# Ledger of designs, part 1: VHH binders against Ras guanine nucleotide exchange factor efc25 (efc25)

Every score and structure here is a prediction.

Target 1, 234 residues: Ras guanine nucleotide exchange factor efc25 (efc25), of Schizosaccharomyces pombe (q9usu1r752to985)
Amino acid sequence: TPEEFASQMTLLEFDYLKQIPSREWIFRSWVSRDSRSAVRNYINFSNCFTYWIINCILEKKNTKARTAVISFFIQTAYKCLSLQNFSTLMSIVSALNSAPIYRLHAAYKLVKAEDIICLSGLREIVETKKNFSTYRALLRKAELPCVPFLGVILSDLTFIDEGNPDVLDSSPHLLSFNKRHRLADVVADVCRFQSSSYEMQSNTDLQSYILHRCRFVNQDLSYLFDKSLSLEPR
Positions, changes and structure headers below are counted from each chain's first letter, unless a header gives other numbers; Kabat numbers aren't used for antibody chains.
F is the ipSAE of ESMFold2-Fast. E and O are both the ipSAE of ESMFold2, at different seeds. Each is the mean of both directions, binder to target and target to binder. V2 is 0.75 times the mean of E and O plus 0.25 times the DockQ between their complexes.
[cut] stands for letters that were removed.
The coordinates of atoms that the task and the answers printed are left out; those that the model quotes come from them. Centres of patches stay.

## First folded at step 1 (VHH)

Design A01 (framework vhh_7pa5_2)
Fold by ESMFold2-Fast, scan of step 1:
Structure A01 (fold): chain B 234 residues (1-234), chain A 124 residues (1-124)
Amino acid sequence: as target 1 above (234 residues)
Amino acid sequence: QVQLVESGGGMVQPGGSLRLSCAASGFTFSSYAMSWVRRAPGKGPEWVSTISGSGGSTSYADSVKGRFTISRDNAKNTLYLQMNSLKPEDTALYYCARDSEYYDFWSGYPLDYWGQGTQVTVSS
């Protein structure tokens, strides 16, 4: 049921996106670690979900069971791409690329060739090189509805605000003008994404299960890496 | 309040070496894994290296393995990156980041805190 899981994740992610008021972009309220803003709630959910994937894989004591979970999430990520849910796609690929999971060569040996090829393509989409150029190209071509990856938006806002003076030896005048113009464009894009909706049937039981599991997940990456080593020693 | 202050960048010829430092304050430094992330002009953030809170485990991007060494001094709340055999493609702003249970220093989410970075330019 990768399709159903992808659909319900899309509805959850889109709900988080729609809850973000424009004032949070202006005041950068999410930057404070003590913030209980809508952006912070979405970041927390995204991180919990990513760690939940890592925990799901590592809780399986036998190699075949770990392979089955990895395959399930590869297929789920591919369905998310079809739904233009780039946020869940980023989370799943990030989990599979994490040090505790990426190193599981025995588990990956049992993954079907079709799924490995699929994962390779998904990894290309989420590539950070060239300022997420592949992802940005897909996002520009995407028709509404879609769920953009919040991380790129937050990164763009952070660097616009800070101005990165060490990167460019240009006048402060031009920097201030460019900051305000780019900030307005980012905010407008977010509002555009929030203006539509996915018309899929909600599965309340599955959505509740996902939210509950994410709240109680181990997020100690060092612990998870050590667990990975115990399951598949070098 | 968490504060991270990077230093040690500069201009160097290909094959040269630099040591970057990051002074941390406002949190229990030894409880957190720490990372170095770089951003070249016109490119997205690229993860470089991570070190566990105890310093017992390290990992590196394939592009820097064998050339860069990450280390930390928990008594001084300081993170280091020793960069040897520098290449023109290592030219970037280098950022120190706290791995605060946020998975996505890989994906460009704002980390708990990173500063303005320190500029490394490798040019002949």
Scores: ipSAE 0.006, ipTM 0.200, lowest interface PAE 10.2, mean pLDDT 78

Design A02 (framework vhh_7pa5_2)
Fold by ESMFold2-Fast, scan of step 1:
Structure A02 (fold): chain B 234 residues (1-234), chain A 123 residues (1-123)
Amino acid sequence: as target 1 above (234 residues)
Amino acid sequence: QVQLVESGGGMVQPGGSLRLSCAASGFTFSDYWMSWVRRAPGKGPEWVSTINSGGGSTSYADSVKGRFTISRDNAKNTLYLQMNSLKPEDTALYYCAKGDLEYSSSWYPFDYWGQGTQVTVSS
């Protein structure tokens, strides 16, 4: 079910988050895409999960079956919002916004009106405009436990580190001080999120199923877009 | 409706240069971070570079640092990628994407990609 799936995804995402040691933020172990860092493992899982959703939808030959899968993931994303699991929410909405899926208008026409309205609201949350302002506002008000979206954290760390941060005057020492202070703030926030726990019951069979399916998913966007066109021609 | 149209690809010799362009429409371009991503033959998509909404902050994949420069012209709703010192390994279909795709891995490649522009580096 959507509720069960959302709960198990929340536990999986939270486990990935908890595995990240503070040293990775300092040494930028996540910068190389081939690194064996905990951050890179989490990034890889998020990408695989997002592609798995795309593949699940496109594997369905008939429009009504594709609608059922789309509706399932919309409902899962709404439940993730209630669990303050912004990471899974971002992954699901990004999959539904992907070019192969977004274009499936016939499948979307069969989705219940209430689910379409809810999806529109979720799309506002994941909107990148003004540096994720809607998401950032929600995260600031969120109570623990919460799974933040890793992408925004990594983005903030990168722009702190790259030497393009704002400076109040022409002092290079002020720039260096602001960089260290900002980095400490981001690390403190992550540690705060990691300190809490979700007290839901683990379904290890479902978690193993998700991890196994994600490991070998087709990530060829061009292939997936062509498959989308074969299911709903322009 | 969001639309991204990439151009500027072609064939070039190793050590050469190309400048890619992405024409954006259907959204307020100046409000969004933008990225370049590429897909090499036989491989999945790879993030290349990101630029913030104002153009003051940029990031690059390690494989392209020092060789590629991302920039934008908000008045023209256009994103650019200047590619210098090109290597055979840079051969790929290059896509323009809305959003910060390096650190929004869950978004990759999932926000309104165009058709891409082919870059081939061979002697």
Scores: ipSAE 0.012, ipTM 0.320, lowest interface PAE 8.2, mean pLDDT 79

Design A03 (framework vhh_7pa5_2)
Fold by ESMFold2-Fast, scan of step 1:
Structure A03 (fold): chain B 234 residues (1-234), chain A 123 residues (1-123)
Amino acid sequence: as target 1 above (234 residues)
Amino acid sequence: QVQLVESGGGMVQPGGSLRLSCAASGFTFSSYAMSWVRRAPGKGPEWVSTISSGGGSTSYADSVKGRFTISRDNAKNTLYLQMNSLKPEDTALYYCATDYEGWLSTYPEYDYWGQGTQVTVSS
């Protein structure tokens, strides 16, 4: 069900989040592809999950069956919003907005008006306009527990590390202070999110199923676009 | 540090031509399929074309088939879109897209994607 799936995804995402040690934020251990970091593991899971959604939709040969899968994930994303699980919400909307899925007009035509309205609202939440301003506003108002979107955290850390300072080269103490202060704020926010917990029943069978399916998902964009075209040529 | 930087857009009259480029860095470009996606004002993203990692296979949206040609130069980490016989309905912001191991999305408005390159077709 959408409710159960959203709950289990929230527990999985939160487990990935809480396993990230502060040293990885400080030393940016995920930047190297050959590093074994908790951040890299979470990134890989998020990518695999997003592609798994795309594959789930495209594996359905019947238009009504594709519509059912699309509707399921819209409802799941909405339940994630109520759980303040912005990570899974972002992954689902990203998959539905992907080129292979976005173009499936016949499948979308069969989606209930209520779900289409819901999807439009979810799209507005994840809009990148004004540096994710809508998402950032929701995150600021969110109470614990909450699963923030990792991509925005990584983007902020990259900007801090590579940003141009407002101070001269002759004032390295002030430059170091400003950069470290901003880094400390991001790390403190992440630690705050990690310190709480969701009090939901764990469904280890469903969690294992999700993790297993993500390991073997097809991430070939050319194949997925060709598959999309074969299902809906126009 | 995945970066995709689009260029080559501009203003052109109907029937004209433009060539778009996408400079890629921060990942093994030759290992990934690449796509062009466009967004007209007030519209969602529309897939335009995809090319396989080795350049051996290509696919196109029906609206551009026969007019656009996608190609790549793996030695230069660059993706191209040759656009011929341009129509007013081709007016859009054009984005280069691929799957990335850091955070996957083909949605063109993500901040870690390029700004896109504007194509305007008007008389």
Scores: ipSAE 0.005, ipTM 0.163, lowest interface PAE 11.3, mean pLDDT 78

Design A04 (framework vhh_7pa5_2)
Fold by ESMFold2-Fast, scan of step 1:
Structure A04 (fold): chain B 234 residues (1-234), chain A 123 residues (1-123)
Amino acid sequence: as target 1 above (234 residues)
Amino acid sequence: QVQLVESGGGMVQPGGSLRLSCAASGFTFSNYDMSWVRRAPGKGPEWVSTISGSGGSTSYADSVKGRFTISRDNAKNTLYLQMNSLKPEDTALYYCARELWDYGDYSEAFDIWGQGTQVTVSS
């Protein structure tokens, strides 16, 4: 069900989050794309999961079947919001906003009005405008446990590392202190998120299924876009 | 920050031409496939065209094939849409969109959209 799937995704995402040692943030172990760091493993999983959603929708030759899969993921994303699993929420909405899926108007016309309204609300939460302001507000309000969106964390670390023009014009000693302070704040937030736990029952069969299917997913966006066109021309 | 800023829209008569531009910033432009998507009043979004990161591959919606040409200038981080033989049915807000990335650089947003540029074909 959407509830069970959301619960198991939350446990999987949280496990990836808990595996990230603070050392990776300090030494930026994920910057090399060949890196076998915990951050890179989490990034790879999230990408595979996002593409798996796209493939799941496009593998359905019937419009009604595609609608059912789209509706399933909308409901799953909503359950993730209830669990404060912003990571899976971001992945699902990103998949639904992808060009191959976003264009499937015939499939979307069959989606229940309630789910369309729900999706519109979820899209507002994940909106990137004003530096993810809606998401950041929700995260600040969130009680533990929650799964934050890794993308915003990595973005903040990149901003700290690249510096601010106003700060760069200052003494080198002051720049080092300010950057270290900002980095420490981000690391402390991540440690805080890692310190809690979700009290849900693990479904190892479903978790194994998800991990296995994500590993063998087609990530050729141009191919997927052409497949989208073959299913709904125009 | 990652941004897409469209321009070049306006009002034109049927049969006319317009060239849309999309200025990209905050990411390595050449690494991403880019698309144009439009939304007409009272309708859902409609995909228009896609171009690969290298510019070597393009694809078009049947409704615009032969009339529109997508192109990019990776040195200028700019995406273009040349629109010829415009029809009233082409009236819409046109969005520049970055395709979902294969290796997550979560420092950047997934499948970002610009603010849109209005194209009106009337009279």
Scores: ipSAE 0.000, ipTM 0.117, lowest interface PAE 17.5, mean pLDDT 78

Design A05 (framework vhh_7pa5_2)
Fold by ESMFold2-Fast, scan of step 1:
Structure A05 (fold): chain B 234 residues (1-234), chain A 121 residues (1-121)
Amino acid sequence: as target 1 above (234 residues)
Amino acid sequence: QVQLVESGGGMVQPGGSLRLSCAASGFTFSSYWMSWVRRAPGKGPEWVSTISSGGSSTSYADSVKGRFTISRDNAKNTLYLQMNSLKPEDTALYYCAKDMYESGSYWTDYWGQGTQVTVSS
């Protein structure tokens, strides 16, 4: 069900989050594509999961069946919002907004009005406008436990590394201090999220299924887009 | 820091032309597939066109094929949509959208207020 799937995704995502040691944020261990870091493992899982959603929708040759899968993930994303699992929410909406899926007008025509309204609201939450202002506002109001979106954390760390272009070059020590101070704030927030726990019951069979399918998912976006065109050519 | 800023919209008569631009910043533009999406008054969003990260592959909605051309300049971090033979039905807010990065960790959807295109006599 969407509720059970959302619960198990929340447990999986939270486990990935809890595995990340603070030193990885400080030393940027994930920057290497060959890195065996906890951040890289989480990035790989999130990408695989997002592509798995795309593959699930596109493997259905019948328009009605594609609609059912789309509706399932919309409902799952809404349940993730209720659990304050913003990571899975971002992954699902990203998949639904991907070029191969967004263009499936015939499939979307069959989606219930209530699910379309729901999806519209979820899309507003994940909008990047004003530096993810809607998402950041929700995250500020969220009580523990919650799963923050890793992408925003990584973006903030990248911005900190690049520094503030308006800072005076007459004070190199001040620039270094500002970067370290901002890095410490991000690390402290992540540690706060990691300190909590979800008390939901584990479904080992479903978790194993999700992890197994992510290992065999096609991540060739060009191939997936061509497949989308073959299912709804015009 | 990630943002997409659309521009180039305006009012034109049927049969006219407009060129939309999308200025991208805060991410590695050349690593992402990009799309144009539009929303007409009172309707849901409609996918218009997509271009691959290197620009070698493009696709279009049936309603705009032969009239619109999507392109990108990775050196300038800019996405374009050349719109020719405009019809009243093309009246909408136009958004540029970033797709997923295959080897990356960043996702995104529509950005900004979009740019308004109005086709009327």
Scores: ipSAE 0.000, ipTM 0.331, lowest interface PAE 10.7, mean pLDDT 79

Design A06 (framework vhh_7pa5_2)
Fold by ESMFold2-Fast, scan of step 1:
Structure A06 (fold): chain B 234 residues (1-234), chain A 123 residues (1-123)
Amino acid sequence: as target 1 above (234 residues)
Amino acid sequence: QVQLVESGGGMVQPGGSLRLSCAASGFTFDDYAMSWVRRAPGKGPEWVSTISWSGGSTSYADSVKGRFTISRDNAKNTLYLQMNSLKPEDTALYYCAREGYDYVWGSYEPDYWGQGTQVTVSS
């Protein structure tokens, strides 16, 4: 179900988050794609999961079946929002906004009105406008436990390292000479998120299924777009 | 709701020109970089051009540099692509796309697309 799937994704995402040691933020161990760091493992999982969603939708040859999968992930994303799992929420909406999926208007036409309204609200949360202002506001209001979106953290750390204050909520005194203070603040926030726990029951069978299926996902965007066109020609 | 509506496509002879337009609604247009992406028959999607949120920065695929010009009118929420010296290989469906930032990979990727407008260069 969407609720159970959201719960198990939350536990998986939280496990990846908890495995990241503070030293990785300081030394930027994930910068190399060949890195075997905890951050890189989480990045790889997140990307594989996003592409797995795309593949799940496109593997359905019947329009109603594609609609059912789209609806399932919309409902899952909404449950993730209620669990304050912003990481899975970002991945699902990113998949639904991808070129191969966004164009499937016939499938979307069959989605229930309430799910379309829900998706529109979720899309607002993931918008990059004003440096993810909607997401950042939501994250500031969130109480523990919470799974933040790793991508925003990585972006902030990258801009801190480059000496660029424009991405952060900054004033002139937080120019490059305050880089260490900004880094410490980001690390402290991550440690705070890592210190909490979710209390839901683990479903190891479902978690294993998710991890296994992500391993075999097709990440060829050209192939996926071709498949999209074959299912819903212009 | 986010909506992107392309127009201006059609059939032209090699060496001809077309101007594509994209009308954007449902979001704050000047907060986003915008792109044109095309899909030629039998090929995958190919990025064509991107313009920054302010219009101060542009980039182009090597195949269209010097021939295509991307521009935007933030007051009208409209994106444009001026296509000159068109070649048969420019034949494709052209999509208007809003750029989202893929923070995981540190790259810009389209997050919303229009329905596309057909450009055919023949003869």
Scores: ipSAE 0.000, ipTM 0.162, lowest interface PAE 11.7, mean pLDDT 79

Design A07 (framework vhh_7pa5_2)
Fold by ESMFold2-Fast, scan of step 1:
Structure A07 (fold): chain B 234 residues (1-234), chain A 124 residues (1-124)
Amino acid sequence: as target 1 above (234 residues)
Amino acid sequence: QVQLVESGGGMVQPGGSLRLSCAASGFTFSSYSMSWVRRAPGKGPEWVSTISSSGSYISYADSVKGRFTISRDNAKNTLYLQMNSLKPEDTALYYCARDLGEYYDSSGFYLDYWGQGTQVTVSS
């Protein structure tokens, strides 16, 4: 079900988050594609999962079956929002916004109005405008436990490292702008997220299935776009 | 060392055009998606456009769609942004950024290296 899938994805995402040691933030170990860093493993999982969603939708030759998969992931994303799992939410919306999937008008026509409204709200949360202002506002109000979106953390750390102004904002009245304090704040927030826990029962079989399927997913967007065109021309 | 060097910025009147370039060095350029990001004074960074490692998949922010064109030359390790029909609201520092994300969408989520930026000023 969407609820069970969202719960198990939350546990998987949270486990990836917990595996990241503070030294990786400091030394930017994730910038090397050759490294076996925890951050790189998490990025790879997120990308594979996003492609897996695309493949799941496009493997359905029947329009009604394709609609059912789209609806399943919309509902899963909404449940992730309820669990404050912004990482899985970002992955699902990214997949639904991808060129092969966004264009599937026939399948979307069959999606319930409630789910379309839900998807519109979810898209608003993931919008990049004003430096992810909607997402940042939501994260600021979030209580633990929470799985933040890794991409925003990585972007903020990079911006701070390059000497750009603090994208997280700070108290200007203090006139104490130190790059180390800005980096320390981001790292402290991540450590705070890592220190909590979700009290949900693990479904080891489902988790193993997800991890296995993500490893063998087709990541050829050209192929996937052509497949989209063959299923719903124009 | 990873280096991204932007050029091509300048002052232009509304409706004008500019072409930005980004010279990349210190990494295998053809293995990475690349993005353009801009930052107006007093505001956070705004994602503008992304192009996949092969150049096959391209995304644009709604604010620039139909006016800007992103492209790359992997043989020259260079990223480009052709900017047409420029508006005053396009005034910003434009950054070239290396993108760790490998999925096609308009997010520009996983940016790790940024250049120093090139200033674009659109005023009458």
Scores: ipSAE 0.012, ipTM 0.356, lowest interface PAE 8.3, mean pLDDT 80

Design A08 (framework vhh_7pa5_2)
Fold by ESMFold2-Fast, scan of step 1:
Structure A08 (fold): chain B 234 residues (1-234), chain A 122 residues (1-122)
Amino acid sequence: as target 1 above (234 residues)
Amino acid sequence: QVQLVESGGGMVQPGGSLRLSCAASGFTFSEYAMSWVRRAPGKGPEWVSTITGSGGSTSYADSVKGRFTISRDNAKNTLYLQMNSLKPEDTALYYCATPYEDILTGWSFDYWGQGTQVTVSS
């Protein structure tokens, strides 16, 4: 169920978060894809999970089955919001906003109106506009326990200098850096998030299923876009 | 353990030249595209150039096209940036990095090093 899936994702994400030692922020141990750091393991899991969602939707040969999977993840993302699991929420909405999935209008037309309204609200939360300003405001007001979005933490740590808004050019997926944080402040915030716990019962079978499925996922976005076109040609 | 060590920066007058180097270790260098990214004082990161793992293709930011040349020596695990006709606007800390497509953060760069400072002034 969406509730159970959201709960188990929250426990998995929180476990990844708790394993990150403060020294990794200082020494930037995550900066290579080959790094064996806790931060890199978390990034790899988040990417695999996001692509797994895309693959799950695209493996369904009929429109109604794709709609069911989309609806499931919308409901899961909403449950993650209620659990203050912004990491899984960001992953799910990013997958649903990806080019291969966003274009599936026939599938979306079959989604219940209440879920479409819900998705619209979730999309506003995850907007990258003004350096994730909506998400950052929500995170500042969040009570513990909470799973923050790692991507925003990494961007803040990578470019800590005080300065003007920054962009990385010549990319279809542009990053903007409008704010900078002192290393100490970012590390303190992460430690604060790590200091609490979710008191939910672990479902090791579901957690193992998620981890195993993410391990064998296709991460070729161009391939996935072509597959999307074969399912809905226009 | 992955390590990227930038070198070759320094102070030059406008119109001068510098050659930056990046020594890579801890990964199969030839299998990764490599990029140069710079950060000017009081500004954020600006992508400068990228070269594919094989060295077969290169790309450049419009601000450096025709002046900078990216290259690599896979036998020596070293990335280079030849910088000609330097301008005051090129003053920045230069980093070498591996570019990647991350669906969560978009087109991004993995890098690990202190960078090398380039200062262009009269």
Scores: ipSAE 0.018, ipTM 0.234, lowest interface PAE 5.8, mean pLDDT 79

Design A09 (framework vhh_7pa5_2)
Fold by ESMFold2-Fast, scan of step 1:
Structure A09 (fold): chain B 234 residues (1-234), chain A 122 residues (1-122)
Amino acid sequence: as target 1 above (234 residues)
Amino acid sequence: QVQLVESGGGMVQPGGSLRLSCAASGFTFSSYGMSWVRRAPGKGPEWVSTISYSGGSTSYADSVKGRFTISRDNAKNTLYLQMNSLKPEDTALYYCAKSDYEFGELWPTDYWGQGTQVTVSS
């Protein structure tokens, strides 16, 4: 079900989050794609999961079956919002907004009006405009436990590491102090999120299934887009 | 309204060079990562390169590493792709895209421009 799948994804995402040591934020050990860091491992999982959703939708030969999978993931994303799992929410919406999936108008026409309205609201939450302002506002109001979106954390760390334009004309000592202070704030927020726990029963079989499928998913966007065209050749 | 306008494409012989440009408007360019994506005849989009909002971090597809260089000028709201040692397989329509992630692989489809054609033939 959407509820069970959302619960198990929340536990998986939270385990990835908990495994990240503070030193990785400080040293940015994840910047290289060849890195074996916990952050890179989590990024890889998130990308694989996003592509797995795309593959699941495109594997369905008939329009009604594709609609059912799309509806399932919309409902799963909404349940993730209820669990304050913004990471899985971002992955699902990213998959549904991808070129191969976004173009499937025939499949979307069969989606229930309630689910379309739901998806519209979820898209608004994850909108990137104004530096993820809607998401950031929601995250500030969120109570523990929650799973924050890693992308915003990584973006903030990159901004801090590369320097702030407002302090460009400052002395090196002042720049170093401000950079360290801002880094400490981000690390403190992550540690706060890591200190909580979700009280849900683990479904080891489902978690293993998800992890196994993600390892072998096709991430060739060109192939997936061509497959989309073969299903709805507009 | 977000607008992306690509330019700089053309015809070149194998081993040649081209520099692509993308003029961005309708959003705070300096706050977002940017990507180049290409589409070869009869194929879907292939991610080529991504650059962080400040230009401090870049990443490249394995097929173009060492040959292509992505850069940006935030004062001019412009993204660039310097393409060296061009091969026939680089023939494609090249698109500029706003990134949702540092990688540029996950971004909204509605932020893609019209594209600029690159043809590498002898």
Scores: ipSAE 0.006, ipTM 0.227, lowest interface PAE 9.5, mean pLDDT 79

Design A10 (framework vhh_7pa5_2)
Fold by ESMFold2-Fast, scan of step 1:
Structure A10 (fold): chain B 234 residues (1-234), chain A 124 residues (1-124)
Amino acid sequence: as target 1 above (234 residues)
Amino acid sequence: QVQLVESGGGMVQPGGSLRLSCAASGFTFSDYAMSWVRRAPGKGPEWVSTISGSGGDTSYADSVKGRFTISRDNAKNTLYLQMNSLKPEDTALYYCAAGYEWSTLDDYYGMDVWGQGTQVTVSS
């Protein structure tokens, strides 16, 4: 069910988050795709999960079955929002917004009006406009426990590390202090999220199923787009 | 390999103009919305403008609306930011970023910022 799936995804995502040591934020060990860092493991899982959703939808030959899978993931994303699992929410909306899936007008035409309205609201939350301002506002108001979206954290760390170009202030002591203060703030926020816990019962069979399916997913976007065209031409 | 290379920055006096460019490679440029993001000295990142993949929709931060124009040339895989009536408060490092409707974390992270950006200094 959407609720059970959302709960188990929340536990999986939260486990990945908890495994990230503070050292990785400082040394940006995830930058190389060949890295064996905890951040890289989380990125790889998130990417595989996003593509798994795309493959699940495109695997369905008939329009009604495709609609059912789309509806399932819309409902799952809404349950994730309720659990303050922004990571899974971002992955699901990203998959539904992907070119192979977004174009499936016949399948979307069969989606219930309430689910379409729900999806529109979820899209507003995850939109990149104004540097993820809607998402950032929700995250600031969120009570623990919460699973933040890793992409925003990685982006913020990149901006911090790439310099504080202060041509108007020639005080290197202040520049170094400001950079370290900002880095410390991001690290403190992540540690705060990691210190909480979700009190849900683990379903190891479902978690194993999710992890196994993600390992074998097709991540060839060109292939998936062509498959989309074969299912709904034009 | 996704790559975004910013250029066109420089020093200019208040009231002057600059045109920034972002050369994109390694992805289907027209499939992605593109954004300009800036970081002023001692401040965090600030979103400046976004343009849709087709170029049909644009949006701007209130601080630059009416002065800046975002555009793109999909045939040349290039994003532009025309900056007019520049003010000292526009002094910042300007980054090109892919603001897309969908993405994996690798694509999103890798496309948020590429290189050191291009420095714009507005000084009397």
Scores: ipSAE 0.067, ipTM 0.513, lowest interface PAE 4.9, mean pLDDT 80

